VH-VL binders against q96il0. Designs and how they scored, part 87

Target 1, 167 residues: q96il0
Amino acid sequence: APERGAERRDTAPSGVSRFCPPRKSCHDWIGPPDKYSNLRPVHFYIPENESPLEQKLRKLRQETQEWNQQFWANQNLTFSKEKEEFIHSRLKTKGLGLRTESGQKATLNAEEMADFYKEFLSKNFQKHMYYNRDWYKRNFAITFFMGKVALERIWNKLKQKQKKRSN
Short names: E, the ipSAE of ESMFold2; O, the ipSAE of OpenDDE; V2, 0.75 times the mean of E and O plus 0.25 times the DockQ between their complexes.

## First folded at step 3 (VH-VL)

Design u2 (framework fv_ebrasodebart; at its last look DockQ between E and O 0.51; V2 from the best seeds 0.00; counts 0 for: pae E 2.5 > 2)
Fold by ESMFold2-Fast, scan of step 3:
Structure u2 (fold): chain C 167 residues (1-167), chain A 121 residues (1-121), chain B 108 residues (1-108)
Amino acid sequence: as target 1 above (167 residues)
Amino acid sequence: QIQLVQSGAEVKKPGASVKVSCKASGYTFTNYYISWVRQAPGQGLEWMGWISGYSGDTNYAQKLQGRVTMTTDTSTSTAYMELRSLRSDDTAVYYCARHIPYDESKGFDYWGQGTLVTVSS
Amino acid sequence: QAVLTQPPSVSVSPGQTASITCSGDNLGSKYAYWYQQKPGQSPVLVMYQDTKRPSGIPERFSASNSGNTATLTISGTQAMDEADYYCQTWDDSTGYEVFGGGTKLTVL
């Protein structure tokens, strides 16, 4: 049966993103992108009869989300700061002001910005390697526990079907 | 509150092994690395290695490779450092500290209280 | 392998500005961190990411990092600032954490 909350337009919008999950949601919900990390947070649904295995999977996913959001928020902040410093330094070297005559921020052409991107990627190569190692290990563990939860659910359904035939 | 609490002082004979623990609380243990840093009497800080609170991946200082082993128990949020074949020059205060080595916005912001290990006859 | 060099000692009079340097090849291309250690106590982070001060650390503490030298500056130095100070960076080629030899700050 459809969720009762979906019957109300104010709690179950059609085609509209809402800040908070619907009140009677029985599913995980994806929020708007975080201002700093630009990642969408997942709000996890907690079932009333959550098994210890399901709880462990949910905690792993929540911890991984926290770690991932922290890393990317810091990375994006660093990128933005260093990009701005590079642009200002290059404009100063060229004898140009930080603003155009129209009051807009002065920019560098794509060729000049390519130098910054190459340097930034090179500088962060080892950092990204360690991040990717942790990211893959975290996803591997999550996938493993997802498999265990799936098998647990299949087993429980099988046991329920067998009980229908037994005295 | 965020805390790292270490095991108590140890007195060992040369050739023995010592295992120091570091129990973390107040944060998500698996999202940080734990470094071990030692300090001989009157000397500076010497980094020994780090271990991931999540994966258990380790990186040991070159001069300690073969003698040191770092482990974690995520169920108790505890990191361990075992140093083998102890010599008198291993006498030091051993610290644990949390950080993330590849996240440059993170320094060693929380440290354990230190564990004095004395190696003598 | 990165090596960080600090002067073994620095002496200042109360109210003077103390400067503690930390030298390493191309250190300005890495982030530097600073720790304060008083006798019998654990190190305390006083500066992170070159110039940033953790909450609870007095505004008298500031730092810079450019070229081969990072500098910790303590303005209006007080008796309570007397301690050993360590710089630290991360060596991206080895994944090793590297500490400077430490500087004993004496407030005369």
Scores: ipSAE 0.379, ipTM 0.720, lowest interface PAE 2.7, mean pLDDT 84
Fold by ESMFold2, look of step 4:
Structure u2 (fold): chain C 167 residues (1-167), chain A 121 residues (1-121), chain B 108 residues (1-108)
Amino acid sequence: as target 1 above (167 residues)
Amino acid sequence: QIQLVQSGAEVKKPGASVKVSCKASGYTFTNYYISWVRQAPGQGLEWMGWISGYSGDTNYAQKLQGRVTMTTDTSTSTAYMELRSLRSDDTAVYYCARHIPYDESKGFDYWGQGTLVTVSS
Amino acid sequence: QAVLTQPPSVSVSPGQTASITCSGDNLGSKYAYWYQQKPGQSPVLVMYQDTKRPSGIPERFSASNSGNTATLTISGTQAMDEADYYCQTWDDSTGYEVFGGGTKLTVL
């Protein structure tokens, strides 16, 4: 089988960010902020003796991370694209080019950009309310299962101590 | 590949109920919602409601409140829509479609093949 | 609560530009989406988020949304574009998804 090192894995198509988790980690690994979501990904450790409850918790955390990363990547991309489209539309309406005489991309002043920010916030208000509700529901579930896993581990330690005394 | 596969056509009498299934594959079911949309013969699309793949929370169209129940089974990645007290004007093709109501960068991007429900005497 | 109004039909000659309107109160303050439905088929998303085009949709499809009106524009209309087209948005107060009545595009 080919040897694979942490330094050989590329976590992004671009050359600007490379996430390489350690090959022999026995713990979850937190990577650098994702370029698009600005969230730090967790790379989850899967122990060989993972209990069914531990597996449920890990999968819930993995799915929630995927959901959250995708949402913020989409939100950031939408913001960037709509900002560019707003600027383009306003420059076109004013009869101005997309570039200055020096060749730089033309921009709008702060007062003009305030209209964009107001419009963007208005269009996304419902999104924040529903996103926050789903985020809290997922976080509550994760916290609950973390507690159950903690109790399971304590119980297993007590069983191990009972075996040692009985032997 | 992402797909939504619905149960087969149904013929029902007025007053009965129908339950249509929508099995999702190719994506993380719990990260999306399923909307149900129906279309009477020769008519337009009518949104019926959505259900969260994660929590099972629902939002039903006002017209259908009290007659419709939507559920999910996350272990099989399947959504269900049950319509009760059927009338002849419930004859329609019933679609499921995935979306995220608060992610405006998406629409109803994947649709099931549709399930014809015919309500006749 | 929100109502989206579309013309019932639009006819264009092949190669011409088709324009399908969708009217609703304050529609420009929300995102508009467009779906194409051919006879016997499921709807297909052709524009999202006012102006965005999904992968696989030809560049001859474009859209805009301003004021109370969203518009789907098909330049260089082809016979294969003959279909029903639906606009869609949401109702801020209820969270309901709302479809327009649909527009039958005929290419003559």
Scores: ipSAE 0.476, ipTM 0.773, lowest interface PAE 2.5, mean pLDDT 85
Fold by OpenDDE, look of step 4:
Order: sequence, then structure tokens, then C-alpha cells
Structure u2 (fold): chain C 167 residues (1-167), chain A 121 residues (1-121), chain B 108 residues (1-108)
Amino acid sequence: as target 1 above (167 residues)
Amino acid sequence: QIQLVQSGAEVKKPGASVKVSCKASGYTFTNYYISWVRQAPGQGLEWMGWISGYSGDTNYAQKLQGRVTMTTDTSTSTAYMELRSLRSDDTAVYYCARHIPYDESKGFDYWGQGTLVTVSS
Amino acid sequence: QAVLTQPPSVSVSPGQTASITCSGDNLGSKYAYWYQQKPGQSPVLVMYQDTKRPSGIPERFSASNSGNTATLTISGTQAMDEADYYCQTWDDSTGYEVFGGGTKLTVL
């Protein structure tokens, strides 16, 4: 029976940070930088009595984090691959090997690398533009919900104080 | 598995409107865009516009400005495309496609099965 | 608006190399994408970001993008490769996605 080659589902690395905070944590935890995105993941605390607004905020923050992790992971990967290809291509064109006589990785000069960066930025311009736009929108929304949650908490504290004074 | 499932074929009269749905699954809907592309019989692909799964921001092809409206329902991970004032030249297969502006910029990596819209008198 | 120009048709014999060009102003400064469409089917992404191949696409598919021309190359062309091929890019000024006119590849 021919072994059906496991279709490596290029599942986009589910940016689920493998970082697990201590079970007893009552706070958000910041993990180490992700190896791909270089972003520090946040594990969001879920209170036992999470309000609907708090839940909305948490979900929005989580989704935004996942969005950012995915963006930067893929951006860094793309950048690294294209940079390597560019270097290899240019070295080949120059008739140079991938390694120097000293055994070091051959590199291009700053001027040649400037061409790479310019081209890379040009090709990724649209991506960055839309990313930035959505980044601002997401962060604005998060900030807005943070404000709402803060107000809710203040209101709840005031109600509790009033109830204690009436008893 | 990532899938885009579109609504069934439609037959409309000139001047009518059509609304096509595209249900997305297998990924975080709000992290991607949906583009709509149509193809008239025997013709090439024509981009119609895109919509953000998160913000609902849209960008429509100039040719379709004023006649096309794209919307999303994030609760059901469904994108909608409404085309108004239908004409005979709007007869086409309409595709939704996942657009990836942020992660790997893979263009349109997943497509719906297409929806035939026929505009006939 | 950016315009992408493709030859309307390309013919190749089985086992030979097919080359499909896509020309556009400053196309080399943008990413090019390629789609295969068989009759009655949805388009399938075959190349992205100029040279990258999606999972499941055969290695015989390759692409390049330089100057004003992107090129899809199919080495060792097979009968199953007979399809319409579309190049695609975007317009930075409008944010519009732009398709080429398509190329019908015939395997003789």
C-alpha cells in the first residue's frame, strides 16, 4: 500500500504561544519573545466573574495579539528568505562563492544591501500600509474598551460602597 | 481546513439586485480580507473589491462604484456582496477569495466555488 | 490604473517548457501572483510573491519577476497543465487588485 505522503498542511503556524503561565496567576503574564515574530506573547488572565465588557476586551486583545504575531512571524520569515536569496543571487552573479576564503559566510556590501532593502520595502508597501491602518484601528478599539471597563469597575465599586453604607 | 462556501446560482432581471454570500471557515475571519472577483462567460478575471474581515473597510473597483456593496457578519464569518442595477453584462461567475494582506501576502490563496449570476430579460 | 498584459495563448508540446509572460509598468517593483484556472473550476494560486510556490503545487512551476515583466515557467509541461493562467498584482495608488487578461496554455 503506497504510503499516502502526509500532505504537510502548511497550517499557518497557529501563533498560539506555547507559553503557559502558572495556574494560580491572577494577572496577565508576558512570555518570552516568540522565535518567529520576536514579539512577547501575553497570556490574558480570565477572572471568575468576568463581565461581558471585560470578556469583549480580552477577546479583542487576544485576536489582535494573534494578528500581530502572525504578521510579524511571516514578515520576518519572508524578509529572511528573500534576503538570503538576494545575497546568493548577487554572489553568484559576481562569480563569488557563498563562503569567503576564511570560511565565513560571504556578505554583500552596504550599497548592494541597500538595493535589497529598497526593493523589499517597495514590494511590501501595500502590506505595511494596510497593516498600519488596521493596527491603529485595533488599538483604538482596545483603548476604547479599556476605558469602558475602567468605568464599569468604578461604577461597581461605588455601588458596593453605597450598599455598605446602607447596611 | 480552510473553506469558502458561496451561495447558489441566481437568475435576475435587468435592474434587479443580487446578494451573494461567502461563508468562511477554518481560519480567524477577522484577521483576513475577502475579495470578490467575477468572470463573465469566456472572459478573464475581474477584481470587484475587497472588504476587511475586522473593520468592514471596503475598496471597490471604480467601474462598480455606487452599484456594489460588500458587507461582513463576523458572528457567522460570512461575507456578502450585493450588486445593484443589474445589467446583461453583469452575467458572470462571482467568486469570493481570501486575501492575505498581513501575514504572507499570498494573494488570493483560497477561493469559493463561484456563484453564477445570470441577468436575463 | 495598472494594466497587466499577457499573451492570449501559448502552445507547448508535452515535456517541453512553457513560458507565460505578464507585462506591466514597474511590475518588478511589486509582487506578482499567478493563478491557474481549468474549465468550470475556481482559480488556484500557483505562484505568489514572484517566486514562491504554494504547498501542493508541483516543482515544475516556477516564476520570476524583473523590470516590467513577470514570467511563469512550467518545465516538463504535462497535459494536466492545460488551463488559463492569470497574473495578478496591485495598484499602490488605489489599492486595487489587477489581473492580467489571461493566457490559454494548450498542450499539443
Scores: ipSAE 0.324, ipTM 0.781, lowest interface PAE 2.0, mean pLDDT 88
ESMFold2 (binder alone), look of step 4: mean pLDDT 95; pTM 0.963

Design u20 (framework fv_ebrasodebart)
Fold by ESMFold2-Fast, scan of step 3:
Structure u20 (fold): chain C 167 residues (1-167), chain A 121 residues (1-121), chain B 108 residues (1-108)
Amino acid sequence: as target 1 above (167 residues)
Amino acid sequence: QIQLVQSGAEVKKPGASVKVSCKASGYTFTNYYISWVRQAPGQGLEWMGWISGYSGDTNYAQKLQGRVTMTTDTSTSTAYMELRSLRSDDTAVYYCARHLPYDESRGLDYWGQGTLVTVSS
Amino acid sequence: QAVLTQPPSVSVSPGQTASITCSGDNLGSKYAYWYQQKPGQSPVLVMYQDTKRPSGIPERFSASNSGNTATLTISGTQAMDEADYYCQTWDDSTGYEVFGGGTKLTVL
């Protein structure tokens, strides 16, 4: 009855919650953990004089964050649902109720839970392999563009010194 | 909202090539894989391959390797499928479809309207 | 390469439960997916990851996947459910997607 009328807050279609960073931020801001993915989102500061290369890096990081958030939100939901289904199925097979006499959710012993983890990992193995591959590719790309931005900033400083000397 | 819009029907002669486009909207194109699936008249669904919206990595069905090329244009959120050396048994409706939002998942949640390619003399 | 076998047709009376099977070696060790296709239309995902329903798919659709057989079950079948149904999984060694041959569901 206390749960009656509980409502979900508005979220993105991907299951990622929307968040509001502090105003007048001069730096990137890290938000609270997303309720679905458990990952902390980063809101990127956009300087007035952002270069095209800096904009490309920021967009790449934002796209990677969205991808990562969506993957983990769905993975966590799937894990939780399948774990609960597995526990309920095994308890039903044993003729046991879903709650203990103390009112806690009934659980399985370590050996039975090991069976669930093995099955879940097996079904999701290739998906996790490709996630890791793409995660590394995305991070290599981000690192590469971070290096390019760093070199651009060094070059611009050198050019400004030369302009100042010539004037 | 999420949608995939494909190019129009084409009639080709044997030996020609066809290139079908699939324009995506309503989501971040680079975060999803796209599969191409065809269906000959009165027949079932046949998977042709997939392409990553991010990396452009592809995986093609064995029987089509050497004849099919899949590409993307991230600036227009468009996927392409080119099939070469067309034969009459390539006559089919060609679909693009988005993979479920777990990156390399095997399920296809949104489908284009289909493109009829007819190969005849 | 994985092969999925479906019966070519299944017939039920309105209001009865329809069961469409999909058989493949060790299919229960992989996720199965189900699609509905009506004449002249694109396929629609009706079940994903063995037992899960997409938003908008009626509760009367359910599915299971165990051993070598995945089953799509439609309770209280209606005329609107008349369509071709395809199961789908993937091949472990190649990463290729594979579809079943399809089952025509007739409600009459």
Scores: ipSAE 0.059, ipTM 0.675, lowest interface PAE 6.3, mean pLDDT 83

Design u21 (framework fv_ebrasodebart; at its last look DockQ between E and O 0.46; V2 from the best seeds 0.00; counts 0 for: pae E 2.6 > 2)
Fold by ESMFold2-Fast, scan of step 3:
Structure u21 (fold): chain C 167 residues (1-167), chain A 121 residues (1-121), chain B 108 residues (1-108)
Amino acid sequence: as target 1 above (167 residues)
Amino acid sequence: QIQLVQSGAEVKKPGASVKVSCKASGYTFTNYYISWVRQAPGQGLEWMGWISGYSGDTNYAQKLQGRVTMTTDTSTSTAYMELRSLRSDDTAVYYCARGIPYDQSKGFDYWGQGTLVTVSS
Amino acid sequence: QAVLTQPPSVSVSPGQTASITCSGDNLGSKYAYWYQQKPGQSPVLVMYQDTKRPSGIPERFSASNSGNTATLTISGTQAMDEADYYCQTWDDSTGYEVFGGGTKLTVL
């Protein structure tokens, strides 16, 4: 197969070399905001010689990202849908159409919209409380495992120095 | 496909303990809560408690406090519910269900098949 | 402690509209959920967050929640809709989930 473009050379922690395309990252990459959650996804790079501890950290980060993306996608959809339903219901109660004479969506005054926001926050209070609690716990776990991975890497470097001194 | 598969029926004597398992598949176990709900013969649904698939944090119904323990094994995507000091009025079908308290904007969206626990002397 | 009150039974003829109510103090300030249970089977979620229908649930199922009362409405009721129906919400003071007593829907 013909070779096209330049290759990037990078090294794994084990000293094993790897090659990546010039336009591809061999490290974590941050994407554009998701259409539904409005959060930027992280695309994780998987080293060839990933340790079990590094794998556990990566999976924990991936699971946390999936959880966070799903939560906000659902929350944004819920907000949008309930806002539309609230506006529609209030306009029907007033005997008004769903569109203005200009063809734009009909709207409610600020006082009426304040009623919606108060109701939405009340209904979602427990959900947001548990989300924040779990978000805190997930970040603590990630920090803890990042510390363990750091200690593992320090230990491996110390072993390497010991081998060099023994030679 | 999302599934919750429970352990088989149990017959226990008063004062004994029972431990029901609930094996989850088809989703990321740690991203959801598992709730336990029981139903005595001919009666309605009664919530027992929930456990986080991630943290292992629990919340138990007041009337069961001190008798129930919920645990998880993340490596097997399995939740457990142990009920101690069994009484005849604990005879019920025990369900596990996915969800709550913040289950991605849904209630109990998937249920296990149920486990009949009979307490008789 | 929140208490959800449902009528013990509702009877309708095939093709008629069934309405099942669920009453609780300030229920409209919380989300209500509805479950269908047929004899010998596990409950099935039929409505979530007051008005939303899960994928696979027929459009004849609808629901509302305002003030102290949530209502599950089944239009064009079919024999297959015969089941026990339970409402459910969250108790703000305890963090406990609460089920209504259940309503047996009979289609005769």
Scores: ipSAE 0.500, ipTM 0.782, lowest interface PAE 2.3, mean pLDDT 85
Fold by OpenDDE, look of step 4:
Structure u21 (fold): chain C 167 residues (1-167), chain A 121 residues (1-121), chain B 108 residues (1-108)
Amino acid sequence: as target 1 above (167 residues)
Amino acid sequence: QIQLVQSGAEVKKPGASVKVSCKASGYTFTNYYISWVRQAPGQGLEWMGWISGYSGDTNYAQKLQGRVTMTTDTSTSTAYMELRSLRSDDTAVYYCARGIPYDQSKGFDYWGQGTLVTVSS
Amino acid sequence: QAVLTQPPSVSVSPGQTASITCSGDNLGSKYAYWYQQKPGQSPVLVMYQDTKRPSGIPERFSASNSGNTATLTISGTQAMDEADYYCQTWDDSTGYEVFGGGTKLTVL
């Protein structure tokens, strides 16, 4: 019985850019733009002595990055597909082919495309509103934890200085 | 593989409360919303509300305001739905479903197996 | 609150095309989703964002959304397609998800 190839469910590629920073890097690395989201992924450095607070911050940043990558990958895909469908539909309605006489991809004029953009924005308005809301919440949280980590680091440095003065 | 696994069937008396759990796996729980949908016997689907896996923000159907509470435990990737002051007309199969209300890109793409809640005197 | 109206039932012969409509105010300005539910089973997403088909859903399933009406079309309907079908959208003012009343598709 031929093994029915498990049709890979088009799980939106978890676009974790396979960008691997150099093993010896002590810094966050920014990868090339993801092909779907066009966002540059960040590989977060993990210190050997990562504090629980630093770990929490890193996790939050990672999750937020994944969230953003997924959102924009889906948005770009949706936009591209709907745009193509719109163009094809309009060309068909006009009795025009998908290619010009010169062999170029047939395009619609700016006015016709304006209708597409208006409709697309309308359909995606709520999506963008909720995205923006969550984006602010996430970034606020990240900023807050960044502040906490900064304070923790300052405190630890001060304690170390005091110990060195006492010895 | 992405899965939503719900708690087992419940039998409750009128006036009691029920809490249904939905354990999510196979994805980053905090990046999605969980919606709860119920279906009375022989009836259609009724949306109850959604909860953010990240913030815990909720939106409840007006009909259920004051009686329903949705919560999440991010440590266990579990969503909970509590319905209070149960009535006979609350007898239904309750579903959890994964979605992103604002992404609207995929609707409810994964569903739990459902939990039957029976309210009987 | 947005209301989606579906016919309570649709009957089709095997191999024929089934069409299920979902009507709502300004539905064409929103995305429509479609779910299939077989008896005793959880709903399954069969169409999303008006016209998009999830992986694993047969190509005989298609959908459109224009004006006030979304339409699910099943070409070459099979006995296995007998189920309840629900349309879904959202309400912009409340953020509520809204389901249609459901349509029972019978394959005769």
Scores: ipSAE 0.434, ipTM 0.810, lowest interface PAE 1.6, mean pLDDT 89
Fold by ESMFold2, look of step 4:
Structure u21 (fold): chain C 167 residues (1-167), chain A 121 residues (1-121), chain B 108 residues (1-108)
Amino acid sequence: as target 1 above (167 residues)
Amino acid sequence: QIQLVQSGAEVKKPGASVKVSCKASGYTFTNYYISWVRQAPGQGLEWMGWISGYSGDTNYAQKLQGRVTMTTDTSTSTAYMELRSLRSDDTAVYYCARGIPYDQSKGFDYWGQGTLVTVSS
Amino acid sequence: QAVLTQPPSVSVSPGQTASITCSGDNLGSKYAYWYQQKPGQSPVLVMYQDTKRPSGIPERFSASNSGNTATLTISGTQAMDEADYYCQTWDDSTGYEVFGGGTKLTVL
């Protein structure tokens, strides 16, 4: 049974995901693609005895997901709106209607559309430069903390084995 | 719900330093930039620089290089701007402003209430 | 290096259309943003990314950006629109944020 809400174009304006993970899961979940960002959200498991390092890693992953979802949701909306405006503006400059004789939306040829893509990339270059820089910094930090959590868990298991031997 | 609340007015003598705070609420602080913008009495807006809420990376206006330091405290969602070696022409209202989510390096969608810094002998 | 030039003042009668210009080299190759500042208040974003209007800004506010000029247009101007207006973009060479000098809109 498919999720009808995930297939609709006009879901809630807030952009909230409709995915609901199963109760009592002990694992992270990857949900369906978000309508606005096209990214699949991770639904994070919170264990009952989460260490300070584990909590910091989880919050970093959650904040990074929010940041990434928000960036691509905004970029996708900007791209769609500006593409439509570009096509509309060029058709009006040519004295053409917004629809063909068959009723389909009028389009521009490949060279004209290349102008749009070039202009869009140029206008958004600095935004993407900062996004890419922060994306690498965030992913490096996440990887670093995953390593620290792994070492913490190994260390705690060694302490537990040492306690059992001393009993 | 999104709010930027700045520290109160300051009166300083030439040569002193001032540190203005900007407390953010209602959003994930580490996902946005904070810009500092000042306005001398009767004058326009002058951009001073920005700081990333995530990385602490900064970009300072050339005019202010060497005199300004911007920092953040992510545990309190607070940005700080320190201006050193104050002169009388630094008298201005100092604003913090948040970068727009869909253009994090451009535009300012929320502003603090402003902090008047007066430099006089 | 980039500079944005605005007229120092614009006067308009109530109900008429006000236009505030912002000129800068290759401004149309970048996004333009507009802020309204009333006396004693912080600036408020009224237009972003050339033509987009934030939630809560009346539809009588519109904007355009092409060539070297961005324009903020207020149709049906009201007394409450009397304020200073600033355009903003960035400098390609430095990445600095750049504000125009501001335009005082007077509604007579």
Scores: ipSAE 0.435, ipTM 0.752, lowest interface PAE 2.6, mean pLDDT 84
ESMFold2 (binder alone), look of step 4: mean pLDDT 91; pTM 0.940

Design u22 (framework fv_ebrasodebart)
Fold by ESMFold2-Fast, scan of step 3:
Structure u22 (fold): chain C 167 residues (1-167), chain A 121 residues (1-121), chain B 108 residues (1-108)
Amino acid sequence: as target 1 above (167 residues)
Amino acid sequence: QIQLVQSGAEVKKPGASVKVSCKASGYTFTNYYISWVRQAPGQGLEWMGWISGYSGDTNYAQKLQGRVTMTTDTSTSTAYMELRSLRSDDTAVYYCARTIPFDQSKGMDVWGQGTLVTVSS
Amino acid sequence: QAVLTQPPSVSVSPGQTASITCSGDNLGSKYAYWYQQKPGQSPVLVMYQDTKRPSGIPERFSASNSGNTATLTISGTQAMDEADYYCQTWDDSTGYEVFGGGTKLTVL
């Protein structure tokens, strides 16, 4: 039966097999989280008899994954860097060192960090709104093609069933 | 190598239209927007608009509304900018540049070489 | 539409620190970007997201953005830094990208 969901892999195998393993490994696979985006990449299974619609859907999903991966990798790096810069700036203003007596990183209290979060959210609010708009457009397109693929598969199954009866 | 390559220089008469191309390579075209920026001789940079490589959605500078049209051909990873009803003050070098408005990560990080459009009678 | 104002020219001697300002209403609430343009060449991104430097841009380049003013700072200015510099921001409400008028940096 056709599957749309991805299966999780316990561990990413080393190397490239190009061999279709037992049943479950012939479906989409979810890899480990990316170091920068913290998103799990999906490795799409390519059927031997992939239709043009199935290929278009797969490419659309792959492009959306690349876009999503890039966005969150950049967002996470930006957040991390700006947070550290904010903390260092505030500690310098107070005449405090960057490390505590125990050698741990010096941190700001929740009230002080609230200023950073407000600034960060303000600067990135429209970025996130635009991301959501493009995300909706990409998901609408994916859903549309998923529907077309589903109809194609239903039609093919009906044809096969009719053929069995007519034989 | 990531690059944007633009079409060659053009000389046009007032009232004509010009269409400049910008061919992208080395990255996934549909994951970026292309901005168009022009620069009149001896003047500063003026943003004209951007187009999504994915959706084809556009946003044009108010000053150019009604005269500019931006399009893409995803099969060739090419963006186009057409400017109509040309006037002498449209004489400029026209640049395409890669950007993502919603990502805001690197602004316009890759630029084309520029296309000189001269409008003279 | 936001308007970004830059001084038309800044002059420094080699080895001195150059400061180029970019002023706009509530600019510190937006990200600022900086571009360098040498005669006959395309602009080159030299600073992004207020303070960040692209790979290949010398550490001599730094920037800040707070309140109404973003500043590009070039320490130990060299003859090769002579160029026009443009600030740029994104207007979230219109989706417009806005450039400053440009600053000609002269290194004598």
Scores: ipSAE 0.035, ipTM 0.667, lowest interface PAE 6.5, mean pLDDT 83

